# Miniprotein binders against a7ua95r516to809, part 110

Target 1, 294 residues: a7ua95r516to809
Amino acid sequence: ASLSLLSISDLVPDLQFIFFWMSNAIEILYFIQQKSPAYMQTIELMDDKAGSKESLLSATISANEEAMTILEEVIMYTFQQCVYYITKTLYVVLPGLLDCNPFGTEPSSEQCRRAAGVCVCAVCVMPEAVRRVVSVFQTTSDLLQQYQVHSEIQSQMFAYLFFFTNVSLFNQLIDKGPARGWFQRSRVLQIQASVKILLDWAKGAGHNHLAQKFFAKFCSTVTILASPPQQLSQMSWKALCAEHPSLKPVQLHRILTQYQLMAELGPLPIWQPSSEDEAYIYRTVDLLESFENH
Key: E = the ipSAE of ESMFold2; O = the ipSAE of OpenDDE; V2 = 0.75 times the mean of E and O plus 0.25 times the DockQ between their complexes.

## First folded at step 7 (miniprotein)

Design dw8 (at its last look DockQ between E and O 0.76; V2 from the best seeds 0.00; counts 0 for: pae E 2.3 > 1.5)
Fold by ESMFold2, look of step 7:
Parts: sequence; C-alpha cells; structure tokens
Structure dw8 (fold): chain B 294 residues (1-294), chain A 80 residues (1-80)
Amino acid sequence: as target 1 above (294 residues)
Amino acid sequence: SMTYEVTIRTDNPEDLELIAFALRILAKAMGLRVEEVRREGDTLRVRISGTPEQVEFFREFVELYLKVQGIDARVEVREV
C-alpha cells in the first residue's frame, strides 16, 4: 500500500487485486442464493429415519446464512477499500477544477473541424484539471467492466464517487472561495463550464442520473452565483429554497452573502430567511458537508 | 457422517487461492464441515465431513461453479 498521494494509474495494481476479490465474492454469493432453494428442498424431501430432519434443516439454513454473511462482509470491505483508494486520488485532483479556466484552453475552429469525430463545440479539448478528474472516473469505469462487477455495485461506486466529488468541491468553494476569488462571477462561469465537461463525461459513460442526483448541491451553488443580479434580486428566500432544496439554510445564506459582496449589493429584504429557517442560518457546524455517506 | 477428500487439479495454480475460498464458503453454505485445506503445487486437497448425499451435491455445485467462472479444473472426491 502507498503512503503518499498517488495518481490513479499508480493504484491500478492494488485496485485490480481488490476488484478481483470483490467480483468473485459477489459471484459466489449470487451462486449460493440461486442454488440454496434446491438444496433445501432436497433436505425437506429426505427420509426422516432418525426423527431429526427439522434439526438438520434448521442447522443447514443457519450455516447457509452464515456463509452469505461472510461474503457480504467481504464485498463491503473490498468496496470500502476501492472507495478509499479512489477518493484519495480524487481529493488531490479536484481542487484544480476551481482554479481552471476552460475557456482559455479552447481549441481553434480549424482544429475542431480537422479532428474528424471529435467535436465542434467550445470545449473540444479537456483542460488539464478536468482531464485529471476524468482519468480517475474513466480508470474506475474500465476496471469495473474489466472485472465484470455487477451493474448495481458499479452504480453504487459511482454514486459515492460523485457524492464525494460534490462534497469536496462544495466545501472548498465555501471555505476557501473568499480568499481565492472564486465568488467573482467570471470565475464562477469558468467553474460552471469545467463542471459541465465532467457532467458530459458522466452522461456519455451512462451515469447521467447519478451525476445529476449527487452533484445537486455544488451545481445549485454555482447556478446561484452565476445568476445575473437583475434575475437573482427578484427571487425571494422562499423561492430560492424551493428551487435549490439541496442547500441547507446556512449554506444558502452564506452563498447569498458572498453574492451581495461580489455584486456590490446592499441588504435585500426579499432574501431574509423564513421564520422556520432563521434559527439555522448561523449554525456554522452545518456549513460544510461531511464526507461520510448518510 | 463420513470424511471425504476433495482433490482439485488445475493448469493455472493462481486460481487455487480463489478455488480454496470458494470451496470453504460453498461447503459451509451446504452445512458441510471443512476440516483441512492444503495446497500441493497445482493441486488443492480438501477434507470435508458430511453424508454421501451432501458431498455429491457439493461436488456438483463446485463443478458447476467452476464452469460458470470459466476455471479449468478437475474435481475428484474420495471417501477416506
């Protein structure tokens, strides 16, 4: 195991080992689940010569459940190890998305036209910061398919990776954004464009629903910050909460405060919290998200 | 309850660790007692205790599992 933060490519051998055992444990569990009914039926049809058939069946059911529990624990442990290694690499590369200018790396129109089958959009070539994140996701996807991991486990893996990505980006934006200038509207538009490239990758990889679900908090934050002042100043606190249910009151309040500072707006009465939310807008413990899955 | 020796021979000894794990779990799932697992080169020797009927089902399930996984191996069962 590595003691230092590594690229995803350096972790592939460790991940291959873990995926191998996870995939095989899943297959053994599935095999037992499919074959146990027939085996139990054989015991039920057995001649009860010693008057102990019910005891044998009960003991066999218990042993079967114990075997399946062992496999479930192996699957859970190996899944958690995969998540640990992958998120360690994500944590290192994700901050770059907040400093990235994807518009400054836009290829020329001639480059896009000559690259048959590539793209004719403004983001034909991934910026380096986005490429590093996509490399983690793509390597994970390739390994999951190489080892034929069950599709539900693949979905759970990407659900957690997108959740982790959302928490990491959101926490850094909120915590470091004022000092790093990330609340400037031009910077928010750059961040929004970089995240769109990630979302496009997720759609092409078949994970669009998961990305839409688990990036909601960060995307809501960026959407608010990118809004023109004329439009945002017409939206009440209640309307913003309804439009962005993924944001806690303290989080929405912080975002609006930073927006007021960036846009040089005075206090806006329509952004006053509802009475239900007023108790919560100063709960600093609720400002940042937990990396633990709830 | 009788003791049997299950012998697994394979051309790919890297599969034997997986096969040993699968045998322990499949035997446990079927209520068989695994008494010993030994690896000798390309051969895995497993001692189990159970009825002849249980061991026959175990052999059939092991062979089916190996086929589904695409593992080339021969399974032999002898009472001991």
Scores: ipSAE 0.358, ipTM 0.802, lowest interface PAE 2.3, mean pLDDT 83
Fold by OpenDDE base, look of step 7:
Structure dw8 (fold): chain B 294 residues (1-294), chain A 80 residues (1-80)
Amino acid sequence: as target 1 above (294 residues)
Amino acid sequence: SMTYEVTIRTDNPEDLELIAFALRILAKAMGLRVEEVRREGDTLRVRISGTPEQVEFFREFVELYLKVQGIDARVEVREV
């Protein structure tokens, strides 16, 4: 099946299997970690019948370490598989977010129409492109809850998914934005509204801090681009750097250069990089974000 | 070392695979030899070899694990 047709719903059966084993392995590992010390202490308190105690203790320690290693491998593998499948689905739906007009009237989801007629729930009023992205995250959340996955693993999962989403959206915006017209003020405002819906969902799902942290770069970019020319032209390079610390100098410079071209402002001396940053604005290798930094 | 049979019965046979997995790992972690794991309908039978003390601890661990997982199952241990 072409990657373009892959929906999160199609992956649910496979994800359910993976989440099942991930959750169980975590619970077993946690159980062993919590109870093994007490068990070993009990062996230590047993009457030493001719060296049998030391041998039993050594064998138990070795077996415990082996069991924990296997469980850790299972957890790591299942986590990676979940991330792999979910990020593939995100990869397919994320470009739609940048092209989305959230101010348009789109029909409610087919599922809500069947159950209640016109559903006005927060998900049903979302633009289709935003709803598709939210659906991936919501399905992930639902599965994590269904299988009672440990909260720390849930947080790590969402941290990575938000990281991936930010990198993907940022890189697409920077690389393709000028050619796709995403730097046009009207389009930027649409993107800003779409991202706000996603962030509001994340807040409602209890992931506000993670979302704010991992979407910072994309949000900063959108905020700059959404700024009126009259306002942005009054902000110095240093002020923009200070307000948007998530952006590297090369990234900020690129954004401002494209903004200048789009808004037909001409050269703005106030946006001239500092002497300290001047060497860094030409580091094109740092322009796009890497997926490896997480 | 003596051989024991741990029998687990549940009304939810779908849980038996999880239980079997957990028991194997727990037994291994405790230095017990797992000789056989058999599923018969709603019953899981695990044959393990160890000391009486090890097997008693194993039983306690199993019962605690089932409780933590919210699995309603009966655990019986017999010497074989």
Scores: ipSAE 0.048, ipTM 0.577, lowest interface PAE 2.3, mean pLDDT 87
ESMFold2 (binder alone), look of step 7: mean pLDDT 85; pTM 0.824

Design dw9 (at its last look DockQ between E and O 0.87; V2 from the best seeds 0.60)
Fold by OpenDDE base, look of step 7:
Structure dw9 (fold): chain B 294 residues (1-294), chain A 80 residues (1-80)
Amino acid sequence: as target 1 above (294 residues)
Amino acid sequence: SMTYEVTIRTDNPEDLALIAFALRILAKAMGYRVEEVRREGDTLRVRISGTPEQVEFFREIVELWLKVKGIDARVEVREV
């Protein structure tokens, strides 16, 4: 099946299976961790028949460690599979977010149309491209809750998904933005509005801190690009670096250079990198974000 | 060490796969030698080797796990 046809809904049965085993493996791991000390104490209290106690204790410790290792492997594997499937669906829908016009009247989603009334829920009023992205996250959230996955694992899952989303959106914006016209002010404002809807969802879902942390780079980029030329032209390189610490010097320099070209601004000495940053602005290897940093 | 058969019966056959998985892991974690895990209809049979006290402890741990999971199952232990 072409990657383009893969919806999160199509993956739900497979994800349900994976989440089931992940959740249960976690629960068993915690159960063992909680009970193993008490069990070892019971062995320690047994009558020592000719050194059998020490051997039994050693064997039990080793067996426990092996069992925990197996569970950890199952948890890691299932986690990775979840991330793999979910990120594939994100990969398909995320480009639509950059092209989305959130100010347009797009028709309400077909799913809410089956209810005899116009659903005015926050999801139904979302632009289709934003709704598709939110649907991936919402489905993930619903599955995690349905299977009562431990809260820490839920947080790790969303941290990675937000990280992946930020890297994907940032890299696409930086690489393809000039050619796609995403640096045009009107388009930037659309992107900003779309991202705000996503962030508002994340806030409503209880992931506000994670969203703010992991979307910082993309949000900073969009904020700079959305700034009026009159305002941005008054900000020095140092001020921009200080306001947008998530951006590397090379990234900020690229953004400002493309902004300058798009806005038809002449050379702005105020945006000239500091002598300290001058060596770093040419590090093109650092321009795009890596998926390996998480 | 004697060989014991731990029998778990449940009215929810859908849980048997999970129970079987948990039993294997729990038995291993507690240092029990699992000889065999078989499913017969609505029943799981686990053969383990240990002392009577060890096997009784295993029963208690399994029953506790089932309780934590909210699985209604009966655990029986017999010497084989």
Scores: ipSAE 0.470, ipTM 0.831, lowest interface PAE 0.9, mean pLDDT 89
Fold by ESMFold2, look of step 7:
Structure dw9 (fold): chain B 294 residues (1-294), chain A 80 residues (1-80)
Amino acid sequence: as target 1 above (294 residues)
Amino acid sequence: SMTYEVTIRTDNPEDLALIAFALRILAKAMGYRVEEVRREGDTLRVRISGTPEQVEFFREIVELWLKVKGIDARVEVREV
């Protein structure tokens, strides 16, 4: 097959190789850090010859630092390779989350909706498009746990994966939403339900803080779009900015414009940007987010 | 200083790449010059120069690391 048909299952052998070396490099780095003081002490207890011990100690400290630097570079390189492979698969599956219907078009979905008041573990609790995204996250989590990767590195990896997910979903929604009908209210409510399932997975996996932080822009967008017209039309531009600080003025303006079209609202004076923000609502260069951490 | 040969023999040959990497980096961390690393089947042979005290501590650190990692291996040191 071709690279454009990547699934997470196809990448598991490569990811296992990379996680193996990453986790072992981390463990060796930690081992050196814990044993270094004892080794330096053995140098200090050596037979002292007019300053030769001090020179040996200095050279040994430098060599120790060089070894730890090599390990840190291996860790960073392997981390970057994991992120590269995982985000390639994530990029392929994320757009489906915007098109799925968690309520009614999945197999047996009508029965799942009716049973939702009875049991969360019903036959189709998670729609297929959401399941594909969760599968990437869950497989990543399982591999990190299998190789016993340090918890701080696991947190950094999920921070980036949630950041990537947020950027990808937000950009797709803003860029393709009009053509795909994603701003229609029924569609927004379906997207909101799908995102909630994803956020519930993140909470159950112990990543709630990271998900809340890194999904903020996309979640704010969906929250605004899902708001009933009677409620949203009473919120000023200032109030919306204060409630949704993750949104740039151009982004908020764009979201409200799409809301007006789909809710059949004319221009609202209460949504007039502040004088400070008026200069920024037309900065189309700021409309879409960058996948880079700049 | 004297030259020593450190021999590592393991029941799990799939671990040899990791052991070789660990030996190189641990020796480097102690300031030792690793002169040669050779793999012969299930055995690694490493040539290191140093004092008897330095090489003994290196052997102790390698054995401790193997124990922490759970790798079943024998470490032998010979002056050459």
Scores: ipSAE 0.555, ipTM 0.884, lowest interface PAE 1.3, mean pLDDT 84
ESMFold2 (binder alone), look of step 7: mean pLDDT 81; pTM 0.771

Design j40 (at its last look DockQ between E and O 0.82; V2 from the best seeds 0.63)
Fold by OpenDDE base, look of step 7:
Structure j40 (fold): chain B 294 residues (1-294), chain A 86 residues (1-86)
Amino acid sequence: as target 1 above (294 residues)
Amino acid sequence: SDEAERMAEDARRMIEEAQRLAEQGNHEEAIRLLLEAAEIAARSGDPYLIAKVALTAIVIALQTGDEDVIRRAEEILRRAKELMRS
């Protein structure tokens, strides 16, 4: 119940707090890393009063290691908190993306209407369901930039968010798709168009490579399902495996089986798995993607 | 100088005590002590002590629920960063 009302805007104050401290922790970490060699060298160049130099050096090394460890823990903690809040918001808005009809006329965002009447910016012309997803990513991007978070951490953040989004969308499509009618060609084309808008945003935001990498499974699934029956029925199992290497054999087999049912196609010998893949198509444990170990 | 070394040692002890106080949940006393330590650390000229002050301020800010303590931690952090850039 409470999750359905959660918007990214409601989380902005909490995220601002976390990003502030994360950014500063990263800055201090880099400062220590850059200054440490020079400082140790200055100690090494000091006149060796019997035993004092070695003790000072040892104490300095130990203190530096401790500080670095604490900073790494702080950065990891704050990063995890950011991911937690952002993914919680994504969890709420992502299902709407699968039900979205991007070919319909939806009203522009209320914020842009107040400022200019009719805003024709790329975000304002997006379907509401797509705009909500994009808003999460855009807000994240804006906050990362506002607090001048190191580019590597920004890339890691977006990598994880795209990973999470792909896993969530893929699993929902595979698990609930048949029952929700998302495997119907008209619905698939809507999903494909919605995802394209998201990918275009990611490209415009400078995250094209990450988006292409981490959305590969979902995009492959949508591409197969969007293919006309006349075209897809001419593609062999081996050809489909080669064209969609991001899909496991069990996943491809499930997609093709559901496609066959939806399109009312009889058994297609050309889609029969190879003898090598035949053992893997029954591994149902590998059907859905895991959120673990990213 | 002997005075700078003494100041550095005093600052180090104060920072360590502030950390202990923070671990015990006494964030108000920790941040007060840390503010004093920051001034001594600045005078010592030891950049590592300044960094340790900043780190301790971050840790306190993330552990406390007190807005006044957080504000003081931000002030310490700002001052520490200014000193790091000098």
Scores: ipSAE 0.604, ipTM 0.876, lowest interface PAE 0.8, mean pLDDT 89
Fold by ESMFold2, look of step 7:
Structure j40 (fold): chain B 294 residues (1-294), chain A 86 residues (1-86)
Amino acid sequence: as target 1 above (294 residues)
Amino acid sequence: SDEAERMAEDARRMIEEAQRLAEQGNHEEAIRLLLEAAEIAARSGDPYLIAKVALTAIVIALQTGDEDVIRRAEEILRRAKELMRS
C-alpha cells in the first residue's frame, strides 16, 4: 500500500520481526563479552607445550573480535531497518501537526483570547493529527519494551525519531509556511500547543532530555514566532542568536522576516545581523535541514 | 579431553562450512548443517562455537526471503540459546 494508507499498525509484524532478531543479537553479543575473560584465562593457565598456547590465544582473540564486529553490524542494520519503517509512517502523519487546532474553538473566541495570556495547555485537547504522531512513538516504545531492547539502543532510536520529526516539521514550516498561513499568530499558538503535547509524551516516556535536545530548532522557531511584538522587537540580533543557538543565521533571518510581516511592523528591517553573520543570512543552501544530518 | 578437542574441531569445521554456504546464498543447506553443528559444539565445551551458531542463524534470517528458512533459523537460535545455558 501507499504511504498515505500505511499506519503504524500495518507495520507491526515487520517491526516485530526486526526487533526479535535485534534483541537476540544483543543477547549473543553480551554473552560473548561476559564469557571472553574466563575463556582467555583458561587458555593462559594451559601447559605451554611446544608454544601452541600463544598461537591459540591469538587465534581466539581474533575470532572473538570478528564475531563481535559482525554482531554489532547486525544490530546497526536492524536498527536502521526499524528507523526506515517508522520514519515512513512519521513522514505521512507529521504534516497534519502544523494544520491542527488543539484549542477546539476558533482563535477569536473568549477561551482562545484568555489562553493566549495564560497556560494554553489547560484548555487544549489532543487533536487527531497529534494522536497519530503519538501513536507512532507509543507503538515504538511498546515494541522496544516487549522485546527487552537495551536502554541505550532505545535512547538512540528515539534520538533519531525526534531528530527526524524536528527536521520534517522545521523544513515544512519554513518552506510551506508563507503559502499555508502558518506564520499567523493564532496558528503559531496552535502549533506551539500541539508540540507541547508531544513534549509531554516524551517526558512521561522517560525521553525528556532527548526531546529537549533534538526538538531545539523547531521549538526555537515557534518560541520566536509566538513572542509578543513588544518583547521581540526590543531584542538585538546578537541577543536572539545567544538565546537560540540552534538556528543558523539564514534560518533566524527568515523567521524574523516572517515575524515582522505578520506582526505588521513595517517593511524596514528591525533586526540587524552582526558583521560576522551578515555573510550568511542569504545562504539558501543552509536554509533547510538535511534528513541525513546526524 | 581429547574427545572435547575433536568435537570442537568438528563443530568449528561445520560452522565455517555453514557460513560459507550462507555467503553463497545456499541458506537451506547452511541451516541444515548449522543445526547439526550446534549439538556437536555444545558437547565440545567451547562457548564461542555455540555463540557462532546463534550468530550464523541470525545472519541467515536477516538475509533470506524464504519463510521456511526463517522459521528454521528461529528454531536453531532457540536451540543454541538452550545449549548456551547448559
Scores: ipSAE 0.539, ipTM 0.850, lowest interface PAE 1.2, mean pLDDT 82
ESMFold2 (binder alone), look of step 7: mean pLDDT 81; pTM 0.775

Design j41 (at its last look DockQ between E and O 0.81; V2 from the best seeds 0.00; counts 0 for: other shape alone 2.925 > 2.5)
Fold by OpenDDE base, look of step 7:
Structure j41 (fold): chain B 294 residues (1-294), chain A 86 residues (1-86)
Amino acid sequence: as target 1 above (294 residues)
Amino acid sequence: SDEAERMAEDARRMIEEAQRLAEQGNHEEAIRLLLEAAEIAARSGDPYLIAKVALMAIVLALQTGDEDVIRRAEEILRRAKELMRS
């Protein structure tokens, strides 16, 4: 299927399969971890001939280590497959979030899956572009809960998905924003409102801390761009660095330079990087975020 | 008991053979053997054998596209879980 037509709903059967086996592998892993010490102790307490007991213990340890290794591999594999499918759907829907006008009355054409008829739930009243993004996260959450996936794995899943979302949105905004007019104040305010809806959902879903942590760079960028020129022009480089510690010097410098161009501001000496940061503002390799190392 | 030890040994041998069959791509025969091994493992009372049978069922289910193999793997898993909770 064309990536453009891929919806999270189309992937639900595949995700259900993977989540089922992942959840069961985790359950077995915990079972072995909990029972292993008691079982080893039972073998150690056996009044068997010294050589037979040692051999049995060694064989049991080796078999346990092998089983644990395979289970970890299965969990890692299934986790990666889930992330792969979910991030593909995010890749398709995330650009729509940047173009979304949340202040427009777009009729919600899709009926809430939870109710027959017109639903007024928080998801149903969302702008379509925001709802599509939230639907990916909500479907993921619902599946994780349905299959009773361990809470730590759920947290890791959402951490990665929020990381991926932040990197994707940040990189798109920095790279394409000037050309697409996303740095215009009116468009920035739309983006800010859309992101707020997503963050409010994450808060309601119990992922507030993760969302705040992993969306920090994108939120900082949007906050700076949403600031009135009169206010932002009074903030020094050092003050902006202190308020937005998630941004690298090169990123902050790019944002301010593009803001200056968009707002038709002359050179602002107050935004001049410190002597310490001056070497770092030219590191263009650090401008965009990497998907690696998470 | 001597009978439980014998059952445990039989289950281990069956699991090893199922693994060999799976490595050869004979998933259908592997899963049939694992179903039998699961019952013997349950009677032996060895929780590690039960876990190993369940693990192999998971691996087979993930490696195959055969719906019958997957269904049988789910059955093994269900039985294994029932025994793990006992």
Scores: ipSAE 0.437, ipTM 0.797, lowest interface PAE 1.2, mean pLDDT 88
Fold by ESMFold2, look of step 7:
Structure j41 (fold): chain B 294 residues (1-294), chain A 86 residues (1-86)
Amino acid sequence: as target 1 above (294 residues)
Amino acid sequence: SDEAERMAEDARRMIEEAQRLAEQGNHEEAIRLLLEAAEIAARSGDPYLIAKVALMAIVLALQTGDEDVIRRAEEILRRAKELMRS
């Protein structure tokens, strides 16, 4: 049976092509940056014949700026193409994180356990839904290293992939959560466990700071939903806003409404929005996040 | 110095003609001219000329759908990178 029409494995040849040209464009950009000061100095030190030195220096600066501009555009274009392909595969595999049970017994790779004598591959013991997401991130990381892409570009790419993951998971939870039963406490704890596995992968891969920054909205949501009722009911709206600054008023209000319904704490609202937030808690246009935010 | 300046002028003229040929869709002739220009640009000592040849190869590879043009653009890039390291 066909599980997905768009897996990361199907896109590796396209990604290899794009990473090859992006990496080379980056290399040429740094070559120009490295050589520019020395070359400009040689022009400044040459004998001036009827003002030709000033004209040559000006022309050289203009040519350098033109080349740098085109190379930066090429690098941006190729970066965006990589992100496009990778996020298409993430879009397919991310919903499974919300439906899986990380506490369930799933088949694991026996080859990983036997090959090392001790399992050093965290992926081989993960739930399948989490493994699929990790595989996209791991394949991306492997390709970036294979083509020796500069570490700052690698960080920017993972920053966007984590941002995309956060937006996708948050929007699906908010939008589909009531119908799918994802706000049930046992389900929230399963989701929390799945996200922790993903965050642990990011930490082990050297991207902990990026993951902490860009998963903040979804992590805040799950943290609130996983909180014991006795603790959460004692927190004021203002305290929750301060503790979870990544959540907009309409988002926090929706999360607390679902929490109260799921915990069966009665129909009367427990949390009272501040006067300044009251105007914003019903702005449904602000409920879901845009994938284009940066 | 005078020879290097002549080579830089020759390389620049060849690169400009290759740009025109590529814009007209004559990729085969543009590639041939870029390969020749890479050698002359490297000997000129002007780092921007050899970088420009490499840049044109990259742009050509990304804009075309023709596998033969892509392979030949890769050859130009490989040669230009070798010359940049010299």
Scores: ipSAE 0.623, ipTM 0.892, lowest interface PAE 1.1, mean pLDDT 83
ESMFold2 (binder alone), look of step 7: mean pLDDT 76; pTM 0.696

Design j42 (at its last look DockQ between E and O 0.79; V2 from the best seeds 0.00; counts 0 for: pae E 1.7 > 1.5)
Fold by OpenDDE base, look of step 7:
Structure j42 (fold): chain B 294 residues (1-294), chain A 86 residues (1-86)
Amino acid sequence: as target 1 above (294 residues)
Amino acid sequence: SDEAERMAEDARRMIEEAQRLAEQGNHEEAIRLLLEAAEIAARSGDPYLIAKVALMAITIALQTGDEDVIRRAEEILRRAKELMRS
């Protein structure tokens, strides 16, 4: 299927398969970890001939280590497959979030899966572009709960998905924002409102801390761009660095430069980087976020 | 008991053979053998053998494209989990 037509709903059967086996692999791993000490102790207490007992113990240890290693590999594999499928759907729907006008009356065309008829739930009243993004996360959450996936794995899954979302949105905004007019105040306010809806969902879903942590760069960027020129022009470089520690000097410098151009502001000495940061503002390699090392 | 040890050894051998069959791509025969091994493992009372049977079922299910093999793997897994909770 064309990536453009791929919905999270189309991937549900594949995800269900993977989540089923992942959840069961985690359960078996946990069982082995919990039972292993008691079992080893039972072997140690056996009145067997010294050589037979040692051999049995060694063989049991080795077999357990092998089983645990394979289970960890299975868990890692299934986790990666889930992330792969989910991030593909996010890749398709995330650009729509930047173009979304949440203040417009877009008719909710899709019926809520939970109710026959007009649903007024928080998801159903969302703008379509925001709802599509939230639907990916909600479907993921529902599947994780359905298959009773261990809470730590759930947290890791959402951490990565929020990381991926932040990197994707941040990079798109920095790279394409000037050309697409996303740095215009009216458009920035739309983006800010859309992101707020997503963050409110994450809070309601119990992922508030993760969302705040992993969306920090994108939120900081949007906050700066949403600031009135009169207010932002009074803030020094050092003050902006202190308020937005998630932004690298090169990123902050790019944002301010583009803001200056958009707002038709003359050179602002107050935004001049410190002597310490001056070397870092030219590190263009650090401008965009990497998907690597998470 | 000597009988439980014998059953455990038989189950281990069957699991190893199922693994070899799975590695060769013979998932249908592997899963059949694994079903038999699951019953013997259950009778042996060795929880690690039950876990190994479950692990092999998962591995086969993830490697096969055969829906019948997957269903049998799910059955093995269900039985293994029931035994692990006992």
Scores: ipSAE 0.505, ipTM 0.840, lowest interface PAE 0.9, mean pLDDT 89
Fold by ESMFold2, look of step 7:
Structure j42 (fold): chain B 294 residues (1-294), chain A 86 residues (1-86)
Amino acid sequence: as target 1 above (294 residues)
Amino acid sequence: SDEAERMAEDARRMIEEAQRLAEQGNHEEAIRLLLEAAEIAARSGDPYLIAKVALMAITIALQTGDEDVIRRAEEILRRAKELMRS
């Protein structure tokens, strides 16, 4: 019940207002960029009458610079407000991905189940926790398209949303994983399946390259934890670093330590950090990601 | 032309007055001036003047809580965009 107060649908009117004005500001930007060279050239080709040409050119350059500065500030402000609203809902719904079981989950929509168990919509076959996250991304995508927001701004918005998602999931897994049992292999396989559904959404939405880039740290973590002990034990630290460059030494070391404990592979470390990494494996300040580390 | 330069000067004065009114919180009078300024700015041939009218309408819409003012700002923006495309 408490989670319903933070659903993306409750924020749609505020997002519609911001997106409407953001898209209009972006349209003004492209109008200025389209017209500016021709107008400046028209002034430069004018005959000088009482020295007015240089004054007009100077005033025009100043007006263009002022307009561009104000416009960039408006676009940045509205962009930041949009991501603020959207990430507030993501913050609430993302932890559920770590606790859900996609292998045993019933379809979340009763209307889809009423059709004799046949469902034609992809969202109706998702675990509820995954559905909530996908709904935030899908609603955001639909609004951006509805208001014809330029594709570069759409890409930047999803880049930040995927970055936020990665940081949120990674930090919770690392911080709460031991106490919550999230490092157990059966649990890791459930998490991997849930994230696969999210990655499939991103691919179908045309954001595969952004998801590959910004989910890399969390996906690498889950890939390592899901590996069979026979396979992982035969990989060196150097090979693991090369295969998972998104993980800092302290992060990789923590993940491997938890893996060794849960797989009951004995007390002696199996993976020896390289000499260059030994200085960094205990840097606790680097263990969790910052939301500013874009 | 001399007519276009006179219109540009008139539009600049209207935009400056509308900015002053908006800074004083008189968004209704600022909006009324901006619609008139949009027509004059478009006829001047100076693309920065009509863009500034549109930007001021956007700024007022983001700052005001008055739905009548927001509706008028939408009208100004719609009209400014029509004039920009022509």
Scores: ipSAE 0.428, ipTM 0.798, lowest interface PAE 1.7, mean pLDDT 82
ESMFold2 (binder alone), look of step 7: mean pLDDT 80; pTM 0.757

